# VH-VL binders against Large ribosomal subunit protein uL3c (RPL3): the designs that were tried, part 4

Target 1, 266 residues: Large ribosomal subunit protein uL3c (RPL3), of Bigelowiella natans (Pedinomonas minutissima) (Chlorarachnion sp. (q7xyp4)
Amino acid sequence: AAAARASSSALVALPGGRMIEVPHMTKDYRDVKVCSRQRKWEIREHMRDPIKMGLMGTKAGMTTYYDDEGIAHPVTVIALEAGNVVTQVKTKETDGYDAVQLAYKETRDRTIPWPERQHLRKHGNVKAMKHLKEFKIADVSEFTPGQQLKAEELFEVGDLVDVSGTSSGKGFQGSIRRWGMKRGPMSHGSKSHRQHGSIGCSATPSRVYKGLKMAGRMGNERKTVKKLPVMMVNDEEKYIVVRGSVPGKKGTIVELRPTKIVGKHC

## First folded at step 5 (VH-VL)

Design d11 (from z02 with light chain Y94W; framework fv_zigakibart)
Fold by ESMFold2-Fast, scan of step 5:
Structure d11 (fold): chain C 266 residues (1-266), chain A 119 residues (1-119), chain B 107 residues (1-107)
Amino acid sequence: as target 1 above (266 residues)
Amino acid sequence: QVQLVQSGAEVKKPGASVKVSCKASGYTFTDYYMHWVRQAPGQGLEWMGYINPSGGSTKYNEKFKGKATMTSDTSASTAYMELSSLRSDDTAVYYCAREDYGDYVFDYWGQGTTVTVSS
Amino acid sequence: DIVMTQSPSTLSASVGDRVTITCKASQSISSYVAWYQQKPGKAPKLLISDASSLESGVPSRFSGSGSGTEFTLTISSLQPDDFATYFCQQYDSWPYTFGQGTKLEIK
């Protein structure tokens, strides 16, 4: 007999302008679990879960969620832009450690350097992506180069995730753009390659000035918020909602990793 | 000598499903994306989606989500496109097309598979 | 979605003519346009990529031009083998979209 707030929603803009609705619901996403004696011993002996695979996303914005008591909670909507494709799988035998390299946010191939394009092609025939991050995990055997990762396969409502992002100050006027490079071998002969931009402060190619390049430069800080509850996962609409604040401004690229700390819930 | 050879014409009743195949030869199957494009009788071309045969990642046109399923068999160098819950407006020629590495365009096409939904 | 509009929908011409087909995008797509030729009962054939790059094996009488929102396909001296339907396609953003086609007919 609880009062329903299901007809209320908040709109959040995804990168690129598409809107999603985050409904106001009476459902409680928290579970109550009771630990057995054996489980309490397991927690004492193993205080961290094996490191599990995560995803990348883009901070879309924040809104408010109302629980069964009508209490407002801040939530963050994280968009899942085109990407989250496995590139290189590293093993202890070949590379000395286990890791899955993940590519995120598709872009035109002219916007990334030739070595990066060749790397993506060699490791899973992956399209040009803006971001490439390595996830060190305990078991890489389930991952194959070129594989698309799905949020609903990795996360479910009630899971705890650690969200990492990088916030930065603006030191220079103008964007730093990468050199355009040849696309590589072609079945139908060589195509004309257009080069756009250059490395540095200027859009046009120019000498790299040692003093100017360093003047006004501001550092980037990586920040992680731990143990955020997953409120909603939607592969169809390409977003995930977590309870709480996520580092960075709207548009920040974030890494979502399952929390390693056992004992938050039994 | 790149070739894409598609399965034969299909006639289906409304509500049925159909699975169209596209067998690739003359190149390394996993090095190129495979796209699917539909053409309804007397109409233009409509992009349905793609599959990366390396690892099986897919992207669908929103119109075909929940309707089309793309898969591949790397051992057989064959791509598949399955349509579920067929309607009369699914009547079309379905093409597979290989994406050129250099420019994201479709450099080789299958001969097309006619799917007719009637009754 | 980006809408691609071709003009004319039908074009009648004679062998030896210079013909142009226009394709207009509903928003800027830089140079990410391809042109295809389709003959009755057959699959499309790629002619031009990146708005102006001629595909290997395509006769030099075919050329493409344009950037942003307006693109043209030109055949400098029409041959009998060129009577077909021509489609433009954008590949700037998902979903990829095609023009409605231009049918080139014998005058």
Scores: ipSAE 0.182, ipTM 0.595, lowest interface PAE 4.5, mean pLDDT 79

Design e03 (from e01 with heavy chain Y102W; framework fv_sibeprenlimab)
Fold by ESMFold2-Fast, scan of step 5:
Structure e03 (fold): chain C 266 residues (1-266), chain A 120 residues (1-120), chain B 111 residues (1-111)
Amino acid sequence: as target 1 above (266 residues)
Amino acid sequence: QVQLVQSGAEVKKPGASVKVSCKASGYTFTDYYIHWVRQATGQGLEWMGWINPSGGSTNYAQKFQGRVTMTADKSISTVYMELSSLRSEDTAVYFCARGDLWESSGFDYWGQGTLVTVSS
Amino acid sequence: EIVMTQSPATLSVSPGERATLSCRASQSVDSYGNSYLHWYQQKPGQAPRLLIYGASTRATGIPARFSGSGSRTEFTLTISSLQSEDFAVYYCQQYDESPLTFGGGTKVEIK
C-alpha cells in the first residue's frame, strides 16, 4: 500500500489476477562489490561453500525500474503461489544423498494421482500440490516434513540467486477429459494405475518423437539464469523481484536457489 | 471424547491484534487439519484458513492474507489464530474446526467459539 | 471462488411436516462421482454441527429423517418429519477448491 504511492511504478499481474505495484527505487540494488586481488582469494575460498536451500515460484511478468539517472533496468516479478512445503527429507544414511523435496502450487486433492496423494500424506500430511521438486543441499537437518518455507528466511535484498525454469512441451494431449483429468477416489473402476502414463503422457518427454530423429527434447529444456540480484522479497504479498530476465514465459514454474560463489562475479 | 476447547472472549480496540487458542484432545493432533471459521452476529459462516499441525503449513483465504497468522504447538496440542490490524467489522465469533483434508468428510468437530469484539 | 446460494432464506414449517432446503453452487463441485458438498446445522449460541457430507452421507449420530441429494451445482437437504429440535439454521459448504465457501444459510422456523 506504501509502494502504491511511488511516483514511478508499474503494475504486474500475479497468478489469480491480483496486481502488484513495483515502486521506483531510490537506491541502486545492483549489488556492486569492490573487487580486489585479496577479495578474489576470498571468492575462490567460497567455491567450497555448501549448497543452500531454495524455493519454487511462478514467473508473473517483467517490468522496468528506472534508477536515479533515468536508466531503465529490466526486473522480473516471481509470484509465490500457495506451497513451498517440505515433503520428503532424504539423508545420506538412508537414501545415499541429502535432499529436501519441496511441494509447490496447491491444487484440488482429486486431481493428483493416488500414489502421489499417498506420498504427500505419508510425508508431513501435505495438501495436494501440482509440482514436486527435489533440492539437493548440503545440510538437511533443519528441515522437517510439513514445514512451510518462507522467502524472507532464505533470501534478502542484495542476494544473488540462480533461477531455473523448464520450457513446457506438449505433454498433456487429447480431449478425453471432464474438468481436466481428475484423479479422484475410486468410484467407476479407477484408471489410476495408468492415468499419467497412458492418458497424460503417452510417451516420456525425454524421448524423440516417433519419426523425428532431430527433434530431441525441444520444448522441454531446463534453463538457468545465474547471479540475478534480489531487489524485493515480500512474504505477505507473496512475491520476489529479481533484476534481469528469468527463463520461460509468464506462468513458467521456476526454481530459485542462492548463487554459489565461484570466483567469476563480484 | 474428541474435543476442541477455545480461549475466552476478547474485547479489543481498532488497530489491535487478537490471538485465539484452540486446544485439541481425544485424537492424534497431527492426523487432522484445523480450520478457522468466523461468524458475525446474525450473519453466515466465513472460512479464514487452515493449519496442518504436522509441520505447521498454512493456507489463508485471500481476504485475510497479511493479517492472519495460524500456528500450532504440538507439545500441548493447541492451535492459535492471530488476527492483526483489527477493525469493527472483525467483530465476530471465531470457531476452530477439525477436518480431514484427504477424506473430505466435512468439519466433524468444532470448538465452542470465541467472541471477539472490536470497538472504540 | 465458488459462490454458494441457499434458498429460501427462511422456511416456516409445522412439526411433522417435510422441509426441503436448496443449495446452488456457481460451478460444479463434483468430480468422478464425488460431491464436495457438506451440510451443517446451527442452533442459536452453538457451534455448527455436521449433518451430511459428500452431498448424501449422514454424519455419525444424525437421525435418518435427514437426507441429502443432488449433484454438480444443485443440492437439497430434506428433513422428512420435522421435530422440535430441528428448528435451526442450515448451511451448505463446498470443499472442491480454496477458498472454502458456505451458503448464506436457511433458517427453518416453526410455522
Scores: ipSAE 0.287, ipTM 0.654, lowest interface PAE 3.8, mean pLDDT 78

Design e04 (from e01 with heavy chain W50Y, light chain L100Y; framework fv_sibeprenlimab)
Fold by ESMFold2-Fast, scan of step 5:
Parts: C-alpha cells; structure tokens; sequence
Structure e04 (fold): chain C 266 residues (1-266), chain A 120 residues (1-120), chain B 111 residues (1-111)
C-alpha cells in the first residue's frame, strides 16, 4: 500500500489539469559556516539585507523526492496561476511608505465588486483578480503598474523562501491566544478562600495557567513557514517547488517572500 | 483608422520556434489588450492567450502554457507571439486581435493573419 | 473552462430567407447585467469580423438584418433576409472568463 502510495505521489496536478513529476534532485544546499567572533561582529556591523519582492501562488500539492542517499524529503508544489501582476506602487514621497500591490488569480467580473474592478483598471489596466496583496519592500523603483512578475527573476534554486498562507478559518469564533501562555504567567488561584483556616494543607492557592481567550469575530489566521529551500523554479510551466511542508490544504493561496538574512552567514 | 498588421508567412521544421509580430496603429497602444487566436487548417478558432501592452502581463491558455511567450514593445507599438517546440499540428493561421477591459465588447479589430506551416 | 457549442454545424439557406444560428455555453456568461457573448463572421481567406457583441449589440457597420438575442447559456444569431455576401462561417465566443473560448462554428452555405 505504502509502496504504491509512494509511487503514485510522484505526480502533482497543477490547477488546470497539467501534471508534473518532481525528479530526483541534486543536493544543492547552503553550508552553514562557523564564523569567528570578529567576523560575526563585522557582518552585524555592515550587512543589512533589504526586504525584497515576492510572489503569490496556489498550493498544488505535496509529494516526496528521494536524494542520492535514498532519504525521503517532503516537497510542496506551488502553482503560479494567471496573475502576479503589479497594480498600485506606493512610495514614501506620495504614500509615506514603499510597497508594491500585487494582484493574483484572474477571475470573472462578478467575483469582485465594481469599485475594486475600477481600482484594477486605474492601476495598470489589470483584469479582475481574486486576490490583492501589498508587499512592503525596500526598493519599489523597478516596478510599474501592469508589470508581470516572473518567478525566475525573483528566485533561484537554492534560495530560501518564507511561505505564508491564510487558513480557511474565516468567520465568527473564539480562540485561545497562545502568546499569554508563552509568557508563562503564574498566579495565585482566585478561589482559595475555602482553604483559609485549614490546619494541615495551609492557605496555599493552586497555581493556575492563564491563557488569553479571544471571543467574538475573528478573521483568517495567517501562518508562515520560514527558510524553505527552493528546489525548482519553472516560469514557463508556472510553478515553484520548495522543500518542506506548507500549511493549508491543496488550493490555499500562499505568499512567497525571500528569506531575510541578517548577520547569519560568513 | 485602427489597424493591426502581422508579419509574413513562415515555414518551420518540427522542434523549431516561430515568432510572429503584430503592429498596432491608429489608437493608444496601452489602452487595449492584444489576444492571439489560431485557426488550424480546416478548423475553428482557438484562443491562445493575451498580453496587456501597458505592463507586459500575460495569460495563456493551458494547452499552450510552457510553449508560448507573448511580449510587447511599446516604442514601436508591436506585440510578438513566440511558439516553441513546433509540431505538425501547430500548422495554422495565427491572428492577433484587439480586446478591451471590463466592457462587454468583443475583439473589434483583427490582424490579417500569419500562416505558419510546420513540415518535415 | 467554458465550453461553447454551436448548432447546426452547417446551415443551407437560399438568398432572401431567414437563418437562425444557436450557441450554448456550458455555464452562464452573464455578469452584472451584461452578457459576455460575441458573434463573429469569417469568410474564406479572411480574418474574423465582429458582428454582435454583448449578445445583442450590433458592431459598427453591421447591417440591421443581423440581430442577436439570448442570455445566460442560450444565444441566437439571426440573419433576417440572407444576402449573397452573408455566406460565411459564424462563431460565437464567451468573454466572461479566461480562457476566452469559441464555438465550433456554423457554416452558412447557399442552398
């Protein structure tokens, strides 16, 4: 069963029905070098990695590839559907910050309201798109409304990317915020009065864990998986393959950003 | 006087690439999309894709994804369609056509067509 | 993708008679009160010519004998009194969503 599943998982369907097979890849990973204390100081002093432009994509599926040693590695195939078109370019001079607004996944006019459709027409004459996301980046001068972004110009095999997806949990719900628990608060029990005056067990209150519980309306949850190696970039067939798993089911819209490197390499 | 004028007929061998041009005149080049439609010998019309001359964004029909590339040169108001890995079944007349945005209007002007013959 | 089906494949009509051509879409091609359905005429050796856009609006220069009707998935092109220059192949196209597909065509030929 497992052998049959492993064989059948070699093919991944892209939106639109095209199939791709992820080949056995030559291992091409960056080596992490040990730097001297002096070298780490120099890098920290002088090296700043500016925030670079990214793309949007659609999670097509996951498969497994086997390296030269026969070790199994999970990979995610991310399709690049019609889109990744620059719409509005914001500058510090006119808008107070630098950003590129990117439209993704062409759709029918009825899918978006008339005002949003007119916004796309005004900014680059762009067709109706399902998704519109702003990428705050260091240098917007090379981007123009209506411009098609190409994956091969932004990413290379061996690059590290951060992949962000939004879960389908949109709606009305309560949630437990883990930030409070991460802080590890410890406090006295609020109802220890029944233990006051006891002779044996004293008035020691129980330790309680206090997590933040959110109630009311909540939006979609955004999750990011960082530092995924890029294994394949194919702009003609419109897909990117990354090593590792990306949160979300097949069909989840994801944002790919180059990993920001800050003083970690020699 | 809106006109779309295409390059001349081409004869190619299987496996080669062909690049067809479409020069626009008589209107603002960046206001309209250019679509490519082909017609195989004795068959109907098949939409291949479009290019937005304003910024070069493209959308290709799934059948041609990975084989077709559309580009635009605003300085000469010309769109190019390059089809690679040619097969005998790619023998067709290739048309460029002008389309608008967000209006229920069709392809109002067409190029004269370029015959591409793929034979060994 | 939206599949466009035209019928009949061939229609034989005498000059002066009415011709009625049908086009069916596999799903609605209407959006926000507009029908994204267009009709084209193609004569041998020529590029297609836009006849009707938005299901029912005649393109510039198109004679009044051509009329279009329909909505959602069912559309009709009518030529009320066929002239000799009307013998051609006619194609419908949906422009509601990519890929912008064409019907297989109806050849109108002289009886």
Amino acid sequence: as target 1 above (266 residues)
Amino acid sequence: QVQLVQSGAEVKKPGASVKVSCKASGYTFTDYYIHWVRQATGQGLEWMGYINPSGGSTNYAQKFQGRVTMTADKSISTVYMELSSLRSEDTAVYFCARGDLYESSGFDYWGQGTLVTVSS
Amino acid sequence: EIVMTQSPATLSVSPGERATLSCRASQSVDSYGNSYLHWYQQKPGQAPRLLIYGASTRATGIPARFSGSGSRTEFTLTISSLQSEDFAVYYCQQYDESPYTFGGGTKVEIK
Scores: ipSAE 0.540, ipTM 0.769, lowest interface PAE 1.9, mean pLDDT 80

